# VHH binders against tRNA dimethylallyltransferase (miaA), part 3

Target 1, 307 residues: tRNA dimethylallyltransferase (miaA), of Elusimicrobium minutum (b2kdr9)
Amino acid sequence: MTIIIAGPTAGGKTDLALNLAKLIGGEVVSVDSRQVYKYLTVGTAKPEGEYKNGVYNVDGVNYHLVDFLDLDKTYNTGSFTADASNTAYNINKKGKTAIFAGGTGMYMQSYFGGMDVLPKADQALRAQLADIADKEGKQSLHKMLSEADPESAALIPSGNLHRVMRALEIFKLTGKKASELRTNGFADISQNNFMVYIEWDKEELNKRIEIRTQGMFGGMLKETQDMLAKGYTRNSPGLRSLGYAEVIDFIEGKKTKPEALERIVILTRQYAKRQRTWFARYKNMYKADGSALNAEQILAEYAAWKK

## First folded at step 1 (VHH)

Design b8 (framework vhh_brivekimig_d4)
Fold by ESMFold2-Fast, scan of step 1:
Formats: C-alpha cells, structure tokens, sequence
Structure b8 (fold): chain B 307 residues (1-307), chain A 121 residues (1-121)
C-alpha cells in the first residue's frame, strides 16, 4: 500500500502527508535529497520532530529518511532506492501504509520506476570516447553507437559528437539503450501508483518562496554558525544544500543580508521551476490545488483509485 | 549557483577573426565538459565545439573544424573560442554551455544571454 505526494518546494507536501498519515495510521518516507542531513532543519524545511523509540517522529507520525546523514557524506539515487526499499518493507511488515512525500523527482523515478534514471556524466569515459574520435575519426564513435544502439544512431548525425557520446555513455554505464528510453525506457510511475501532485499558480508559489526564505534566514544563520564551529565548511556536501552558501557569504562579510536573501529566493524559484518541468512528464497524477489542500478528499480519491 | 557569462562578440567582415570568452562560476569548472553552441536567426541551436574538463580532448562540428579553436583556463574558470576565417554563415548568437543535458533534451543546458557574432553579408 503506497501513496505518493509530489510537488514543488514550499508547496505544502509535508502538512498534507502528515494529515493523511494521521487519517490512515500510516508513516511518511521523505523523498528529499536535503532533509537526509543531520543538524540542517530550517534551511532544508525538515519538519520539526523528536526521536521516539529511535525513529524521527513528527506530531505522532513516524517520518523516515530524514536527519540521519553526516554533512561530510554524499547521498544519491542509489542510496535513496536502497534505503527507501528497506524502509517501505518495514512499514508494510507492520501492516501500515507508506506515504512517500517529497520534491526530488529523480529519487521518485529511481525507486518506483526501477533502473530508468539516466546516469550522471562520466568524465573519464567521455575523455576516452573523445580520444577515439580524435584518433580514429567521428565515424568511429558513430559506428560504435550503430552497433550498440542502431535506433539512436539513425536519429543522431555522426557530426553531433556530443549526442553520440551521451548515447554511448548511457549504454556503457547502464547496459540500456538510449533509444529504449525514448520509446519504452521511461516508466510513467503515475500509471501504477496513486500519485498526488500539488499544483500552485506560479506567482502565488513565488510569493510563498519569498516569505518562507525570509522566515528561514535566522534559523539558517544559527545552524550554519554551529556547523562552521564544528569544523564543517562551504565544501561539506550537506552545506552545499540550497541557501547555505549564501548564509556563509553573509557570515564572511561577502554579502549583505538582503543580497543573501535575494540570491536564495532566485535559486529556490529556479529549483521549483525545474521540479514543475520534471513532474509534468507524469500523465496520470491526481492534481491537488495547493491553495485548497484537503487530506480527507485525497483519501477518498485514493480509495476510488484502489477499487 | 551556475552562472555563465559570454563576451567578445561583435561585427566582423568575411575572413576576419574574433575571440569569444565565457566566465564560469558556481561549480567546479575543471570537472565538466564545456561547449559552445550557436543559434542563427530563425533556426534551432547548433553545437559548435566541446572541450574536456582537463582540456586534453576537443571536438568540433564539421562546419568549423580547422577554422575554430576551443580552449580553457581552469585557473581562471574561463572558456574560449578562437574563430578564424569567419563566413556569413557563422552569424549567430553564441552560447557557452555546461555539459549537463539528458538524452530527452533537444540540446544543451545553457542559461546565459549569449554573445552576438555578425559577419557582413
């Protein structure tokens, strides 16, 4: 039994997930690349909670995959998929529903869609492929692509070495053809899962982001000062979370408070736009109005979908 | 935050030369392949050239090979495009791009204003 709640940053996903969990006696699994970090609560919009029997608990609801990772560690889709699988298994073993809530679309796609997430660029592999093109000519790479993925080779001209290299990179790193992703490789996870997307008017969401950022600054400043005092730096993976570099710049006298706030707002709005673009690919989501969220209504829709 | 700022465009006569620059910030420049992409009026984007993070590997579109040279200075976080023997067909808005596209994208990820290169018709 699974319910997915997706939406942009500042969209109300946490409150909706908590209210749903209370109605059905469920537990929440966070789908968020930032909330995994310890010590960073305000700037990551981690819900305020306390540990109860070793589990992070928010107002009576167990909230998983938050507050467990040291700031010097990285987290990725593979780590998320493994942790989410184990967490969902344990929730279901207790006879409870797992509610997945977050805005990190790639994590949702990786877990619910399996191995359909595209790999990150591999600089060493790209350098190797570029060397082949320089020594043996551009047609050598296109021939390799023709052998590995004939359909992609038919669509990508040999002169477009960047796209030829990317298609080869996907094949070499995943064993999957880029052409398969174009036709049947991308799983629309909304087809087989009850998936809610919280929609906002662009200008209303932009206002929510600005207000939230202003309200977060003091708490982020305190958290950042504490982390720097512990020996973490702007290069610590956890402090690369959106907004913390700008807070560090303020602490170091490189930005005024208004300059830091303006920059955080711009970056957050860009992130929200990227999330909107990502989730637009899912065609069977239940779209909930962010300005009129109702957990009982969502639950009724889930019951109808399940039947 | 990723920021790319192009400069060096202008008006030149056929056969002339021009050097474009791209100042990069907000990411570890030396870890990324960088590209130049151009867009002529009324046309889609066309890939021009790419360079590996170390600068050890370079790639060129057939239309510019032998005339253009891509280079980078990782100590200054700057990408360059030296353009020689310019032709009217090279007239376009030129963009600096970080190699971050996915296969489902129609082009490169470039978020900058670009720099205009006009070769006399």
Amino acid sequence: as target 1 above (307 residues)
Amino acid sequence: EVQLVESGGGVVQPGGSLRLSCAASGFTFSEYWMSWVRQAPGKGPEWVSSISGSGGSTLYADSVKGRFTISRDNSKNTLYLQMNSLRPEDTALYYCARDEWEYDSSGFDYSSQGTLVTVSS
Scores: ipSAE 0.000, ipTM 0.385, lowest interface PAE 10.3, mean pLDDT 83

Design b9 (framework vhh_brivekimig_d4)
Fold by ESMFold2-Fast, scan of step 1:
Structure b9 (fold): chain B 307 residues (1-307), chain A 123 residues (1-123)
Amino acid sequence: as target 1 above (307 residues)
Amino acid sequence: EVQLVESGGGVVQPGGSLRLSCAASGFTFSSYAMSWVRQAPGKGPEWVSSISGSGGRTLYADSVKGRFTISRDNSKNTLYLQMNSLRPEDTALYYCAKDRYYGSGSYLPFDYSSQGTLVTVSS
């Protein structure tokens, strides 16, 4: 048995997942590219837990795929899919329901939709493409994309070097067009899974993001100072998590606290907008009002869905 | 349905004290962290303080640390904010909010009342 809880950052996914898990005796599997990192609790919105019988436990609920990765290591869709498969198998083997909760849409799509593994970034190829852009302009890369993948070129502005380079990288490393993965590889995972999406009014979500960021800053500051003291840097993969570069800028005197907070809020709002765009692709989700979340109501909807 | 009713606001001189209360219903009060949020005239909302469900952990905004004390009485489903050494900058509508708090500086997004209680610090 499986329940999926999705929604934007600052949307209440963790609270809903924990309350559902308590009602049904289930366990939570985090679907989050940042909560995997050790030490970074506040800025990744990882629930604070304790280890019980070797498992991370939050208020009596086993909480999987958090707090295990060193800050110098990377994590990707392939790693997530392998870990999630093993974790869900073990939860279901115990006769329990696995509750997948998070906002990293690509991870959900890869695990539930069986999406083909995207290639990892190729540093040599990236350097080659960057050199072409420097010598001939961004327009030259967009022309290359137009020849290799006309559909992706029509969707990606020529000025967006990162997206153009990624689409070319996918084509050059796999021989498959990025447009094929976007259209032909897309499976609506909400068709075959009970999937909840937490909806918020944009203005209300923006207020929640602003207040949350204010409350998180002190904890992020302490975490960041501790990580820098351990020898990690702004280039450590874990510290590339949203908000930590701004905290480092504050520590180094490059930003005031208000400037750091403002930047974190802007970046978080942009992330929430990207999540909203991603999840709009799923047409069979049960939509829950973020301002009136009720775990008992969600459970009743799940029971009706199973029939 | 969650219901939060704030009270205890008023007009006070600089250096004075006020105690705010929030009566909660519609959820298991002791299972949730609670927060105070304020909105000053012409400004956006500002987080003030949070307390864990058990009352064992508290957090404060730098602007109020050492002056304000958050507390709760789980037997009465009531949240409190003791405000001492009040400044004109503390003038705001104060809102009670339900949240879940998980350890050192971490807490989830929350909902708060539309009404609030008004605190005015004026001579």
Scores: ipSAE 0.012, ipTM 0.445, lowest interface PAE 8.9, mean pLDDT 84

Design g1 (framework vhh_8ghr_2)
Fold by ESMFold2-Fast, scan of step 1:
Structure g1 (fold): chain B 307 residues (1-307), chain A 122 residues (1-122)
Amino acid sequence: as target 1 above (307 residues)
Amino acid sequence: EVQLVESGGGLVQPGGSLRLSCAASGFTFSDYSYIGWVRRAPGKGEELVARISPSGGDTSYADSVKGRFTISADISKNTAYLQMNSLRVEDTAVYYCARDEYWDSEGYFDYWGQGTLVTVSS
């Protein structure tokens, strides 16, 4: 049993997910690229919790995939898909429902849409393939691709060296054909999953973003000062989270507090608009009114969706 | 279909300037992707010269081009640019525009353009 709760930043996803989890005895899996980071609670809107039996717990609800990653490390769709698969398996093994809640649409798509994560560029392999192309011609690489992945070879002209090299790289690194592993980023995951989208009037959401940003600034300032004192910088992956660069600019005297707040609000509104555009691709979502969120109503809709 | 189409390449004298354009279709610039410029000269490996997150404004450059090249993006036109100033003979290469997923490692480029030739010669 799985329920997906999606929506824009500042939309109320966390409270809805927690209330729903309490009603059904479920557990929450965060779908958020920033809440994974330790120490950054306020600016990432990570729910405040405590560890119980080694698990992050929010008011009696186990809350997974938050608060585990050092700020010097990156997190990606592959890491999310692996962690989410293991987490959901363990929740379901206990006979509980996994409630996936967040706004990172690509993570939802990668996990629920069956999107395969392609391997990272291998510079040594690319150099070897480039050398073959220089000595034997582009046709030699295309011949190799025709033998490894005939479908990709039919689609990629021999003159497109980089696409040919990428397809060969995928095959050599994974043992699977690029034609089999291409990302399915456009699949409608709402067709096969109960998926809730929290809708807001644009003006009301913009007001919520502004109020939230004002309330977060003090906590973000303290977190940022603590992280800089530990040796992290504006280039640390965790501190690239939305709003922290602006807080650093304030600390360094490059922005006043009003300037920093204004920039954070603008960036957050832009992010919310991108989330609305992303989630508009899913045509079978249950649309929940953000101003009237009701976990019991969502549970009733889930029961109806099953039949 | 996802496509990246480069333009703006050509022959230029040392010290000159060129602006490359990369028109994207089949996807929208998002916070989940980077657009990069990768170059390759004959007998040399690929070099990522510049990268931008179009919606986030995050940019990075190879040390070889830092201070001379500027990457930018116009989200409304779904187009990325590479402004190349103070060009040197060693900048001679085929320049490729490529899409990379934001939350994947640097250099994970799943879609590439055909490339555009830049020749710096006197």
Scores: ipSAE 0.006, ipTM 0.274, lowest interface PAE 10.3, mean pLDDT 83

Design g10 (framework vhh_8ghr_2)
Fold by ESMFold2-Fast, scan of step 1:
Structure g10 (fold): chain B 307 residues (1-307), chain A 124 residues (1-124)
Amino acid sequence: as target 1 above (307 residues)
Amino acid sequence: EVQLVESGGGLVQPGGSLRLSCAASGFTFSSSYAIGWVRRAPGKGEELVARISPSGDYTSYADSVKGRFTISADISKNTAYLQMNSLRVEDTAVYYCARDTYEEGDWLSYFDYWGQGTLVTVSS
């Protein structure tokens, strides 16, 4: 038993998920690349909670995949998929419904759609391919790509050595064509899952983002100062979370507070637009009006969807 | 169609300076995409040298180039720049401009479009 709640940043996903969880005795799994980090609560919009029996708990609801990662660590699609699988298994084993709530579309797609993680650069393989290009010409690599992945070869000019090498690297490391992974491996996860998307009018969402950002600045400032005092920097993976670089610029005197706030608002609006573009690919979502969210109505729609 | 075209590479003496340019077409910097400069020397892995956020205000640098390199963007020209000062022999590499979708958590591994690269040689 699984319910998916998606939507843009500042859209009300957390409150909807918590209200649904209370109605059905469910638990929430966060689908958010930022909320995984310790210490960064305000700027990541992590819900305020406390640990109960070793589990982060928000107003009586167990809230998973938040507040566990050190700021020096990266978190990616593969890490999420492994953690989400274990978490959902344990929730379902207890006879409870897992409510997945978040806006990180790639994580959602990876877990529910079974999307393969693209391989990291293989230095030995890249050195081999670079040597072939240097000795035999870059046309030799393009010929290899034409034989392995003719569709990618048709799209990538032979002179674009890095793109040719990347497509070959994907093929050599996974046995799968880059063209197939980018085209045929993407499943519409809304076909087989009850998936809610919280829709907002653009102007209304932009107002919500502006108000939220103003309210968050003081807390983000304190968090950022504390992390810098601990030796973290603007290059620490956790501090690359949206808005923290602008707060660091304010601390360093590179931006005024109004300039930092304006920049965070712009970046957050751009992020919301990217989320809208990502989720538009799913054709069978239940569209919930963000200005009139009703957990009981969502539950009724879920019951109807199951039939 | 998305394209990234690098220019400005060449031969320079140690301690010298070069400015690389990355002209983008098929998308705009002010919309949704970060830009990274990635370098590759023969026999070495890729190193993300510098990154600039959509519309240009967030920047980050590899420890090897901090204080020497500066990334910037001219949004009106849809062009990103890498100003390289106090160049060292170990900066010798092919430099690539790459588009990042600005997806948090996978920043270091997810570049979807790349330029053809421009060679920078630092030697006597």
Scores: ipSAE 0.005, ipTM 0.197, lowest interface PAE 11.0, mean pLDDT 83

Design g11 (framework vhh_8ghr_2)
Fold by ESMFold2-Fast, scan of step 1:
Structure g11 (fold): chain B 307 residues (1-307), chain A 121 residues (1-121)
Amino acid sequence: as target 1 above (307 residues)
Amino acid sequence: EVQLVESGGGLVQPGGSLRLSCAASGFTFSSYAYIGWVRRAPGKGEELVARISWSGGSTSYADSVKGRFTISADISKNTAYLQMNSLRVEDTAVYYCAAEYGDSWDEYDYWGQGTLVTVSS
């Protein structure tokens, strides 16, 4: 029992997910690469909540996979898939519906698509492969790839050590050929899941992004000042979240406030365009009008879908 | 047909300089893309040396190269550069150009073939 809510940044996904959760007694799992970070609430559009019984809670709804990662740590599709699996298992074990809500399309694809996910880099394995290349030459690794995955070996030149190592790494970690994983295409996760996509007119979404960015700046400035005071820097993975580099540039006198805001708006609009392009691959989504979101209507569509 | 094409590597003496270039072929870098330089020395893991946001110009550097290396972008030429000054023997590595198009995956979308930099007398 799962519902997926997808859509562009500034699209209203959080409010729709919370309203649905309240109607059905469900819990929300955030599908967002930035909301995982502690301390960054305003700039990541993390819903404001508080901890209840050790769980982040937003207006009576348990909201998972937010606010747990230190700013010096990285998060990726492998980390998300593992955490999401454990979280969904626990929600379903309680007899509740898990509502997955977010705009990080690759995380959504990695969790629901299953076999289409490429594995995370393995530093120990890469070191072993690098040692083989150093002792026996790049051609030795390419020969190994030719034996494991002849199609990838035909496409990747022997001199391209990084690509050869990546293809071998995929094979050694998954038992699947990189060529097979890439040529199958990503599974249409909307085929077997009730998936809602919040649609907006481009100009209306662009205006929402502009208004949202203006409203966020003060909070982002406060958060950024606090993080820099704690010893974090522009190189901290958490502070690489969209908009924080521009706020740091403002703090350091490298940008005026209007320049910082303009840059954040541009980057956010580009991100929204990438999200629209990503989600266009899914052919069986229920399209919800962003300007007229109705959780009760979405619930009725879900009931019809599962028959 | 979409490729990152690297140039500028070679043999240089300690204290010398090299400028690496990374050109996009068959595409143009998106304005929200991050372009990074990653190096790998024999027996060591990969190290992200420098990163630049394509049209924003915001840069970051590994502590090992900070103050010696400078990353830059020439949008009109669709090319990123790594200016390497005060080179040391430990900078000897294969240098890869990589392009990243989002914050949802910590993997780069495109990689160059690598350029060897050897620092020795």
Scores: ipSAE 0.000, ipTM 0.237, lowest interface PAE 12.5, mean pLDDT 83

Design g12 (framework vhh_8ghr_2)
Fold by ESMFold2-Fast, scan of step 1:
Structure g12 (fold): chain B 307 residues (1-307), chain A 119 residues (1-119)
Amino acid sequence: as target 1 above (307 residues)
Amino acid sequence: EVQLVESGGGLVQPGGSLRLSCAASGFTVSSYYDIGWVRRAPGKGEELVARIYSSGGYTSYADSVKGRFTISADISKNTAYLQMNSLRVEDTAVYYCARDWSYEDLEYWGQGTLVTVSS
């Protein structure tokens, strides 16, 4: 039993997920690339919670995949898929419903659609492939690609050693063809899952983003100052989260507060637009009006969907 | 269709300068995608030399090029640049423009642009 709640940043996903979880005795799994980080609560819109029995708990609801990653660490779709699979298994084993809520569309697609994450560069494998190219020529690697992934070989010229090696690296590390991951790798996850998308009028969402950003600034400033004092920098992966670079610019005197706020608003609106474009690919979502969210109505729709 | 097209490479003497361009289509530079410049010299692995982050437009550089190379983006032209100053023979490589697709890794769409530093 799984419910998916998707929508743009500032769209009300957290409150809807919490209300649904309370109605059905479920637990929430966050689908958010930023809420994973420790110490960053305000700017990531992580719900305020406390640990109960080793689990992050928000107003009586267990809230998973938040607040566990140090700022110097990276998190990716592969890490998310592994963690989400384990988390959902444990929730369902207890006889509870897992409610997946977030706006990181790539993570949702990876977990529910079986979209494989592209592997990081493997230096040993790249050295091995480079040695083959040196001894046998670039054409030899292209021949290997033709045998492993003929579609990629047709698209990538033999002279483009970098792209040939990358496609071979993907195949050798994952067993999956790069062509399958790039060109036609998406299942419509809304076909086999009850998936809610929170819709907003563009102008209403833009106003919500502006108000939210203004309200967040003070908390983000304190968080950022604390992290810099701990030795983290603007290059720390966690501080790459949307808005924190602008706060650092304010601290360093490179931006005024109004300039920092304006930039954060612009970037957040851009992110919301990209989320809307991403989720438009799913054709069987239940569309919920963001201005009139009702958890009982969503639950009734879920019950009807299951029949 | 997402595409990154590199240009601006060529032959230059040691101590010279070049500016590489990366024209983007199918997405907006400085959206939620990072843009990076990756280079590969013959017989060597790939090196990420410069990156501009989508959130805030901040930059990072490999130690080998720090102080000599500058990455920038022109949002109105949907184009990223790599300004290369005080070029050295060891900077000779094919330079690729890359986008961060999966939050984890950079993908490459072009054949790159060759930079040769030689007298």
Scores: ipSAE 0.000, ipTM 0.217, lowest interface PAE 13.0, mean pLDDT 82

Design g2 (framework vhh_8ghr_2)
Fold by ESMFold2-Fast, scan of step 1:
Structure g2 (fold): chain B 307 residues (1-307), chain A 123 residues (1-123)
Amino acid sequence: as target 1 above (307 residues)
Amino acid sequence: EVQLVESGGGLVQPGGSLRLSCAASGFTFSSYDYIGWVRRAPGKGEELVARIYPSGGSTSYADSVKGRFTISADISKNTAYLQMNSLRVEDTAVYYCAREDYGWEDYYGMDVWGQGTLVTVSS
């Protein structure tokens, strides 16, 4: 049994997921590309927890797929899908409900929509395609894509070489068109899953983001200083997480604190807007009012849904 | 429509200099994305040679080019540059300007690429 809780950054997903897990004796699986990193708690909005029996535990609730990755490592949809599959299997084997909570829409789509069949980047093939683009121009790859996958070619501008190459890479490695995988893999995952989306008024969410960012700055500053002291840099994948570059700029004297805060707020609002746009593709979600979140009400809706 | 357009490549003698330019349209460098220069040469694969966070001015370089290459960005012109000094035959490659986006799966995290510009270092 599975419940999905989605919503924008600063939307209250973590507290809702924890309260729901306590009501049903469930466990949480984080759907977040940044919370996987060790040491970065404040800026990633990772819930504060402790290890219990080898599992990260937040106020009595097991919280999976957080706090395990070194800052110099990358994480992707393939890694998430594999880890999430194993984690959900183990939770369900205990007779418990897995509550997937987060805002990384690609990870949700990959796992629930079966996108784990997408091939890994093939560097040799990418180099070959890049050589073709270099010698014959971007239009040559786009022409190749229009022959292999006309629907993808219609959606991807010829100037977006990376997306053209990715669509060709998928076709060449799998024999399947990216457009077919988009249709099948971008199936409405809310149709066959109980999926909650936390909705906020834009102005109210923007206020929450601003307040949260101001409250987070001190903790992010300490985390960033500690990581730099350990030899990590602004180019460490973990420190590419939203807001940490701005904190580093403050430490290096390139930004004042107000300038750093203003940039973090702008970036966070842009991220929330991208999340809103992403999740708008799911037409069968239960819409929860962010200003009036109630875990017992969500549980009642879930009980009604599964009948 | 988001685009990156490179210019400034060409033929130079060993020890020479070139300045590459990368003009962005459809987005601004004051956004959260990093801008990088990636090169591809036969038998060497892809190499990220330089990276900049334009809003903060932070830069990084591959060990192969440290002290010789300088990356910069002009926010007002929405253009990034790669100043290449003390060029070596081994720097011969196609140089791409690319934008790195958060939350997008890719080879380097890059979601927008330029067409590339050829740099040939030959005597």
Scores: ipSAE 0.006, ipTM 0.233, lowest interface PAE 10.2, mean pLDDT 83

Design g3 (framework vhh_8ghr_2)
Fold by ESMFold2-Fast, scan of step 1:
Structure g3 (fold): chain B 307 residues (1-307), chain A 123 residues (1-123)
Amino acid sequence: as target 1 above (307 residues)
Amino acid sequence: EVQLVESGGGLVQPGGSLRLSCAASGFTISDYSYIGWVRRAPGKGEELVARISGSGGYTSYADSVKGRFTISADISKNTAYLQMNSLRVEDTAVYYCARDSEYYDWGEDFDYWGQGTLVTVSS
């Protein structure tokens, strides 16, 4: 009752998801850490829509988990998992299929793979570990890490108290070594789910990113000016979305327009590379050619997979 | 190998001044990273004190230190600073330098932390 569509930024995930939803009478759940924010549409590549009966609607399709969060608020894997669970439950209760579409791999892993992602900071546990370091020295915590997770201890110097504490925190909260969770402790969510990955040639994707960034600049500039006028700053979590710091640098006279555009392109290409690296861990994805996306063909592959 | 090394802490009397330094290695501060100063006092939680962008030198401060503390960065030395003026007993804490998470979109604010430097304000 679920289809997962993954792929790099600028890859065509939104159009594919919308076309699939129209074919099956489904609804889309966005898997995107940036599209959750209000007001930031152009720079986050949020699909343009309107509210119908309190739900964001894109060309006749209900599009969930976008456009609801204030720019001063943070959003994380725990918030996503809770919201996605409630949203999918309500979609399925209506007899509809939930189509999960996005590029935020950790959110997909958290929801579909369970708690194999890194846990949130535990302030009480951190206070306890800090007290041990204060009484017995930083070497005592590093010794504890060496006993619990020797691979992490080999990489983290004893003087790096916060990283030692983080690795111990992960072990104490999950029972799993931080080194294992980073290398091979993650469940392969493509094994038990129909998961589509939109593939692009690297050079072709890089050209798409450059063209898209040029077209987005004016809209991002207006959005950024409006948000700064409302009292938000470059330190507002929403404005930390990729590209907005560079637009602020332009507004403040610290970068020319060509300099801001060049930087946004570089950062976007680096983000796309991180996405490719993340999704390469899933070995049973259906690979869709980004230059020839066909929703009817994807449905045929899903029917064959479900057999 | 990413490292952040703090220095400049110590004992100072109320009304005094200290300058903390944060030397970065394994990355460049100007390479679209934010650097923050976070403090932790005995019996209290962590507080983000000040933050500076590597791209434009833009800054923010906690209300508790606004007007007294100044954050800056020297790009040529790859080092961030926290100038602390008009120090109060309640500023006593361990001060940590922290780098923006490269994986901010994955739910973490800071991905690397320094060792911490103790600041004691006592009369």
Scores: ipSAE 0.006, ipTM 0.296, lowest interface PAE 9.6, mean pLDDT 83

